# Ledger of designs, part 1: VH-VL binders against p78833

All scores and structures are predictions.

Target 1, 198 residues: p78833
Amino acid sequence: MSFPASTHVYIAKIIGKKGEGDKILDLLSKVNEHVLKSEPFTKTYYFARDAKNPDYIFGLELYDSKEVLENSHKTSNPFLAFANYLTSTHAPLAEPLQLLNFKVVDGHLDKDNLGPDAKDYVLYTEYTGDSATLKQQLTVNPKADTSLIIHSLDDPSLYAVVTRYSKSGIEPGPAEISGATSVSQQVIYSGVGFLNRP
Below, numbering starts at 1 at the first letter of every chain, in headers, positions and changes, except where a header shows other numbers; Kabat numbers aren't used for antibody chains.
F, E and O stand for the ipSAE by ESMFold2-Fast, ESMFold2 and OpenDDE, each averaged over both directions (binder to target, target to binder). V2 = 0.75 x the mean of E and O + 0.25 x the DockQ between their complexes.
Where letters were taken out, [cut] stands.

## First folded at step 1 (VH-VL; framework fv_patritumab)

Design P1
Fold by ESMFold2-Fast, scan of step 1:
Structure P1 (fold): chain C 198 residues (1-198), chain A 116 residues (1-116), chain B 113 residues (1-113)
Amino acid sequence: as target 1 above (198 residues)
Amino acid sequence: QVQLQQWGAGLLKPSETLSLTCAVYGGSFSGYYWSWIRQPPGKGLEWIGEINHSGSTNYNPSLKSRVTISVETSKNQFSLKLSSVTAADTAVYYCARDLWGSFDYWGRGTLVTVSS
Amino acid sequence: DIEMTQSPDSLAVSLGERATINCRSSQSVLYSSNNKNYLAWYQQNPGQPPKLLIYWASTRESGVPDRFSGSGSGTDFTLTISSLQAEDVAVYYCQQYYSTPLTFGQGTKVEIK
């Protein structure tokens, strides 16, 4: 239903070297198995490939609190194995990790379980501009299956929007906000994780 | 290659606390959960709970009020305590390596008898 | 909880003949996000701990003979022993690991006919 006020949103941008996307997702699949089985306070644990670069892995994670992320998720054995691989001497990443901290402003998550055959794009859009203007102009789309507005905890000028339409039809493009710059990323579900915990 | 050695008291009276320990040799302790599973004589298997190297636990709700699993990561050991035992707790208790819920290595088992 | 039900409770099969054991879950153990069935099969010989035979419903554990195979998806699963050997006399258990608590079937005893 609704998000706890303490909900912590974590956006991961994991850009692997050529061919590393599959290995990164394999490790995340093992983390996801642990999350599904053992981390009931994780609402979203969703990983997708950038539509333009299959080695660019996008993650959307929602935890009931920052303490769930720090004390439960980041201390789990599969997560540590994953993190150790990324920082290993093998050097699998093409670019430094981006791990971004957000809070939920408004919205709702998909109720349908995602399958490996999900063909629908999820649109992730970052908006940079005046915080008050962005808060006023960004609105939840009630017709989307997922429509989530999040605000950076580290950068007040940064908002982001996640939108998915699980039903038929072309997904609309990102809203244009006067006085703000935006960058959009289309991602395709990787077969790892969930938008709303089953 | 991987070996689980288990030990603890096998004979208990009603109301006492069961205490068993499992030590892991020949493999990585990190990267897995480690579970306790029991089997009453002539009956099936019941999962008790699991723990990882960081001390994160999951317990069977039917036993949660009586069970505690703890870990000593420096020794690659984990332990089960089950309080307030009754004759219904008579079983062979196994420790096992838990790779996301499937159990690929098992200890030899410890028969725990709760009598009278 | 997910309840696991096996059939039959006991099975007598002649050496060299096929043995088939069924397992049903009270709800689906297929996880749509990775398309895996969270189901394992174990063999337990008298006086010994269970031994993992199959995980992900159909993947044989290393060292398990080819005569053992698993099949099925969702709620209905089968363990097949294509040609029963004397050492296969045991109790067999299915187990779901889709959700906690982890649960096992009641067991199927395989005997020589």
Scores: ipSAE 0.000, ipTM 0.445, lowest interface PAE 16.0, mean pLDDT 85

Design P2 (at its last look DockQ between E and O 0.03; V2 from the best seeds 0.00; counts 0 for: pae E 14.4 > 2, placed apart)
Fold by OpenDDE, look of step 2:
Structure P2 (fold): chain C 198 residues (1-198), chain A 119 residues (1-119), chain B 113 residues (1-113)
Amino acid sequence: as target 1 above (198 residues)
Amino acid sequence: QVQLQQWGAGLLKPSETLSLTCAVYGGSFSGYYWSWIRQPPGKGLEWIGEINHSGSTNYNPSLKSRVTISVETSKNQFSLKLSSVTAADTAVYYCARGDYLWGSYFDYWGRGTLVTVSS
Amino acid sequence: DIEMTQSPDSLAVSLGERATINCRSSQSVLYSSNNKNYLAWYQQNPGQPPKLLIYWASTRESGVPDRFSGSGSGTDFTLTISSLQAEDVAVYYCQQYYSYPLTFGQGTKVEIK
């Protein structure tokens, strides 16, 4: 699987207050419906929950370009409703929203077109270190249904890897990279979104 | 090429209502929060509040009871009303653009409008 | 509210010399999960609105000269002008956007010695 150079990867980390996860996902579900119908430029719109915290929402988004993200996706009514809720006086967030910009380095999302499932093993790992070192050592896992390597546009020392084994029960740990630090997060598909277009 | 143009009355009497409007040109209106910030003469900056294209607002608690920010999306305009003004409300008022989600730092500003409250 | 305190209130520096402005927040503006500091710096010339210089504590806004740099984390931040130019004479403000209400430092006036 090849990605155009213009592909923009958007990582969202949403930490809701206790009990807010469902509402957040409901709103994101509405956004997803709009994305499916009206945003052909959105390649991936995938949301999961942290394995330990149901109010911690993880989002993986891929767009044909940053332009369509800024000028199209973020201007949709469902998105605006979502954003308005997060920034409302209700203050549903326990911590500031994290939105991270990345580019695709290498990898694939759903090589067998199986679609996301709650039974998937999904690991998101961030690597911090020397860019050249990370580029050399991070490799795509061909056995994984999803193995995506992305490089931060905000921090050149930051890379991330999304690894997914579809309904396999396999739970491998993150790859160790010499000279780099890593932080991993296991996530569970929330039922909202897609990895590739149906 | 984003430009913010603002206008409104610059001279008020105590107890009157301050009214300013800001118009946005050369960029998207819906992808950002739009703020009002004021600066008393020779003093620092105070954030008043913000609004997005759908009318969602956040206000500084210090002014919330007197502040109303509104939007007219069809014109790419947003407005500030501050009721029951006193001399303490004398300031240059700025409209500014903040990112919708990334962060509420302000990359584009209006030129400012001096509002003087005097008897 | 998060209170922002700058030091000094005024600073006189010779042309070509380093200018250092400090900003302290009453609470940490570092988000531990992403290790980002929700802190911005502005430059304001007389009769003009503030101009964004730095955001995320250390990222320069487009068009800002490289002599401007931001550093620090948590509660203590610094804006540095490595070589002061004549056009750098202005008032500088820090601002946190970690939580509402958004708040600014009181400002630091930079002058030529």
Scores: ipSAE 0.033, ipTM 0.610, lowest interface PAE 5.8, mean pLDDT 92
Fold by ESMFold2, look of step 2:
Structure P2 (fold): chain C 198 residues (1-198), chain A 119 residues (1-119), chain B 113 residues (1-113)
Amino acid sequence: as target 1 above (198 residues)
Amino acid sequence: QVQLQQWGAGLLKPSETLSLTCAVYGGSFSGYYWSWIRQPPGKGLEWIGEINHSGSTNYNPSLKSRVTISVETSKNQFSLKLSSVTAADTAVYYCARGDYLWGSYFDYWGRGTLVTVSS
Amino acid sequence: DIEMTQSPDSLAVSLGERATINCRSSQSVLYSSNNKNYLAWYQQNPGQPPKLLIYWASTRESGVPDRFSGSGSGTDFTLTISSLQAEDVAVYYCQQYYSYPLTFGQGTKVEIK
């Protein structure tokens, strides 16, 4: 594989109240500065806005292990400031924070090491169905700049795929997988974060 | 059970614009790439380009300056325009369904439309 | 562009005999991460559109008779018709879908000897 077996994936869904997206991303940009300077164990730290609602923030995060995520990243001062804002009396979230835990099945994050761009089309799709069938039928797309297949650590029937194209005007929908249901979210790079460490 | 039906003018003069339409029946329009592929009489196949339901396109670089593919999602239709035609554009033109996740092999094809460019 | 080259250009085979068609790509169409070859085969009967036979180099499309088989990996691929039938007289094309532009081989015409 291209990923260490211990790689821990977070999918973060941060559903802000109207007007909160910019502030949430500003705080995440400070966390990202700390990640770049102090967290070599954080291999991906990528944040985007929902394509239809700019206050819905999507995060894709890869760590060398669950241990470094829990003991180092989540205990850093910039992370605690961000977390304290989200739970403050200001109440900036419209829905409770969702943090989904996955392991990598297969794929690549930035095939040509071009970096994320706001003009990229990015699709996040969750598939629910028979685990063996999904593992067999989900395949990496070598034409995509990102094609990442991940499997939930909390729900064996849940797989997800992140697909990104740097090509202008490409917005592919999810493939139909026999015997599975899917839910998709299109997102736009926010300017905060990275796919491969520089 | 997916069926592709195609239509358009079959006889053109040089410099005119080729225009063909393909309608999709019996299956999902979204989640796939839809392609145009041509075959000069007695010759092999050339991929022209593709489009998805949202209007995203990829074109063969050899034709890109003259090709426009468009979609009418509410009608499950997509169309080809090829400008400034010459005799070299005489071919049977096919519409075909490609795949999103497994790449673009073509599992359903239209019956083809012969387009002849006269002198 | 990935160039696809077929051999032979034309093949005459007696009914019931084996036909073999080769396809070579100018670069590998194997994606090592998933071990899949992005290679398809089509049959085109006279006056008909192409029909998908094989994808992923060796997976038979639904409804295709089991006398058709695909093999090979990387840059070298083979379509085999184990026992030629009258309805198999056609032109056969390989196609790569590993990279843009999508490209086809020049075709191999199969005739009855």
Scores: ipSAE 0.000, ipTM 0.497, lowest interface PAE 14.4, mean pLDDT 88
Fold by ESMFold2-Fast, scan of step 1:
Structure P2 (fold): chain C 198 residues (1-198), chain A 119 residues (1-119), chain B 113 residues (1-113)
Amino acid sequence: as target 1 above (198 residues)
Amino acid sequence: QVQLQQWGAGLLKPSETLSLTCAVYGGSFSGYYWSWIRQPPGKGLEWIGEINHSGSTNYNPSLKSRVTISVETSKNQFSLKLSSVTAADTAVYYCARGDYLWGSYFDYWGRGTLVTVSS
Amino acid sequence: DIEMTQSPDSLAVSLGERATINCRSSQSVLYSSNNKNYLAWYQQNPGQPPKLLIYWASTRESGVPDRFSGSGSGTDFTLTISSLQAEDVAVYYCQQYYSYPLTFGQGTKVEIK
């Protein structure tokens, strides 16, 4: 698959206080509805719970350009409602919001349309190490429904990989890269968003 | 050279658990997925599942409820357990090596172990 | 699942003649990101494990005679034995490794006429 060279990838780590995950996802569901209807240049808008902490919301977002993110997405009414909730006096976050900027190295998004009850085994892995080694050793995989390799715009030593498997019994671990450190996070889809725009 | 040696029980009764082991000699255990593949007499090949050195598994969905593959990295061994066997599980069972980064085609195979399930 | 179908189920070929085996996948095994076909061919002699002949649809495994060749792309693949020898009497299997679960064709038995 081909991605525009301008494609901007946004990783969101939203760590809510106990019990806040449901409210955060409810607000994001309203943003997602607007994205599907009104933001055709947003290719991925996917939010899921961390497998270990249900109040930790992981987001993967792909925009055709940084301008789509800044001028279309961030200015929408439902996004502003979501952002205002996170910064309200209620103080729903346990940790400061983390937003990471990446570019696409290679890969593909979901190939098949999947129903709402489909199993999702989604793994997000960050690799830190020598950039040339990571670029050479990280490879895309058609066996995954989604296989995406991304490179940090802010830290050249940081790469990340997102994979999704829909079939029961299929749960591959992260690739082991000699000389690099890795941290993996399994996320569980909670009904908000899409990996490949329908 | 890389060599796979396999062993395990050859005759089982219905409802028992099949247990086979494969040992890897002459090569690195890491960097690969190690598979089990079976072949009923006179029939074709069926992929059962695979495991890597870290213990990550992928199972054929049709067999996942009965299959467990485990690894002992210190011994360069991996093992197959298939529970609740029936006559339909009678087959030659092979272990094989698949490349982790580039593809799951199988360049080295064990010699095979015939497992017969009969009452 | 990707279903692999071979044709014919069996064929008889005279020594020195060309043998052609076809393999069809129920969906494409060509990956656009790297332009590779995730397709392998195996030879199985009686009482032996399968032996890898071809991977990536057309790449011969080390030590495989050049009379064996693979061709095709997407959903239609062919294994050709340009001049059949006695030791080529075997069952041949295609395999896709594009999608889980990994699947094999039903096999094609090659015999001497």
Scores: ipSAE 0.603, ipTM 0.849, lowest interface PAE 2.1, mean pLDDT 91
ESMFold2 (binder alone), look of step 2: mean pLDDT 93; pTM 0.956

Design P6
Fold by ESMFold2-Fast, scan of step 1:
Structure P6 (fold): chain C 198 residues (1-198), chain A 118 residues (1-118), chain B 113 residues (1-113)
Amino acid sequence: as target 1 above (198 residues)
Amino acid sequence: QVQLQQWGAGLLKPSETLSLTCAVYGGSFSGYYWSWIRQPPGKGLEWIGEINHSGSTNYNPSLKSRVTISVETSKNQFSLKLSSVTAADTAVYYCARGRWLQSYFDLWGRGTLVTVSS
Amino acid sequence: DIEMTQSPDSLAVSLGERATINCRSSQSVLYSSNNKNYLAWYQQNPGQPPKLLIYWASTRESGVPDRFSGSGSGTDFTLTISSLQAEDVAVYYCQQYYSTPYTFGQGTKVEIK
């Protein structure tokens, strides 16, 4: 399906202190429940653990517009409970919350729903380099269940790719792109939420 | 085979609180939103609100100041309280199942007629 | 709130003939990203709770006879009964589930002519 021109993509990097990942995901699971039921303009709401650090929660969020995030999502009771926990005197975060703003360049989302206890992996790959070269060389993978190319609104040299595969295949490393001056990849497991709204 | 059974006091005086309970038999209470929907005699349907197994609620804004829906997960029951009733609250009240991800209603209780009269 | 309006309020149709009921929403209930219309249709027989007939505007619920069909997109929707049977005498309601509060049309009463 095509994305509205107003689509906003957020990559969340939520790095909890040791043992905080479970509580953070539990709160996000409740936010996700509300998003599914009451926020029809949210196309993707997916949070899962980094494979190297179970307290590092990765998020992928797609909203039809900036106003969906500001006026609907951020004012919901489950979101406020989540936000209040992160800013509580308990201080559960090891690093300040990162919310990175992107736009969609190209791609498609998963055709199958990911349940609250999804076990399949997601790959998140960041490419830094010459913007025009990266835009030309990054291509949608038609064999992936999700293959989404996004471009940073804050850093023109940053592109990212979100890829999901069903577990029946061998995981490939990141695509080699000649225009990239740096490449980093995260493997994401045990997600809550959805990559494509049902 | 999943069934909904509902009960509660059906005759009220103005200013009293309506209390109705719905019980789920033969299936899982978890994984669904459970709604209350009412229908005044000879009129259409009005959604009141919904609750899930964890106690998360959504209410119709027109009724939010008077309505409370609660859940007793150990008994697979959820309940409606509507305060400060008037004659306008006279209706058949239904409990219904909405799918976890959706709000179309595939399973309904039999309905309870509530009459508010002096 | 999204307001749902049905037409006509009542409809008399001969047995075996086509019945058509319309439903209009005050705002689009089509979500462009998934191309789905968040619209359901219900049948209510006297003294009974409503029964789900159609969801996603055109998907027939399991066990519902194939003479019932739904069509339309965005703000204008139609429920069609291709060949009216005696048991189809009922009130029919459309419902949007695009956003809370969920809202229903005022109902269309189908009677035998």
Scores: ipSAE 0.000, ipTM 0.455, lowest interface PAE 16.5, mean pLDDT 84

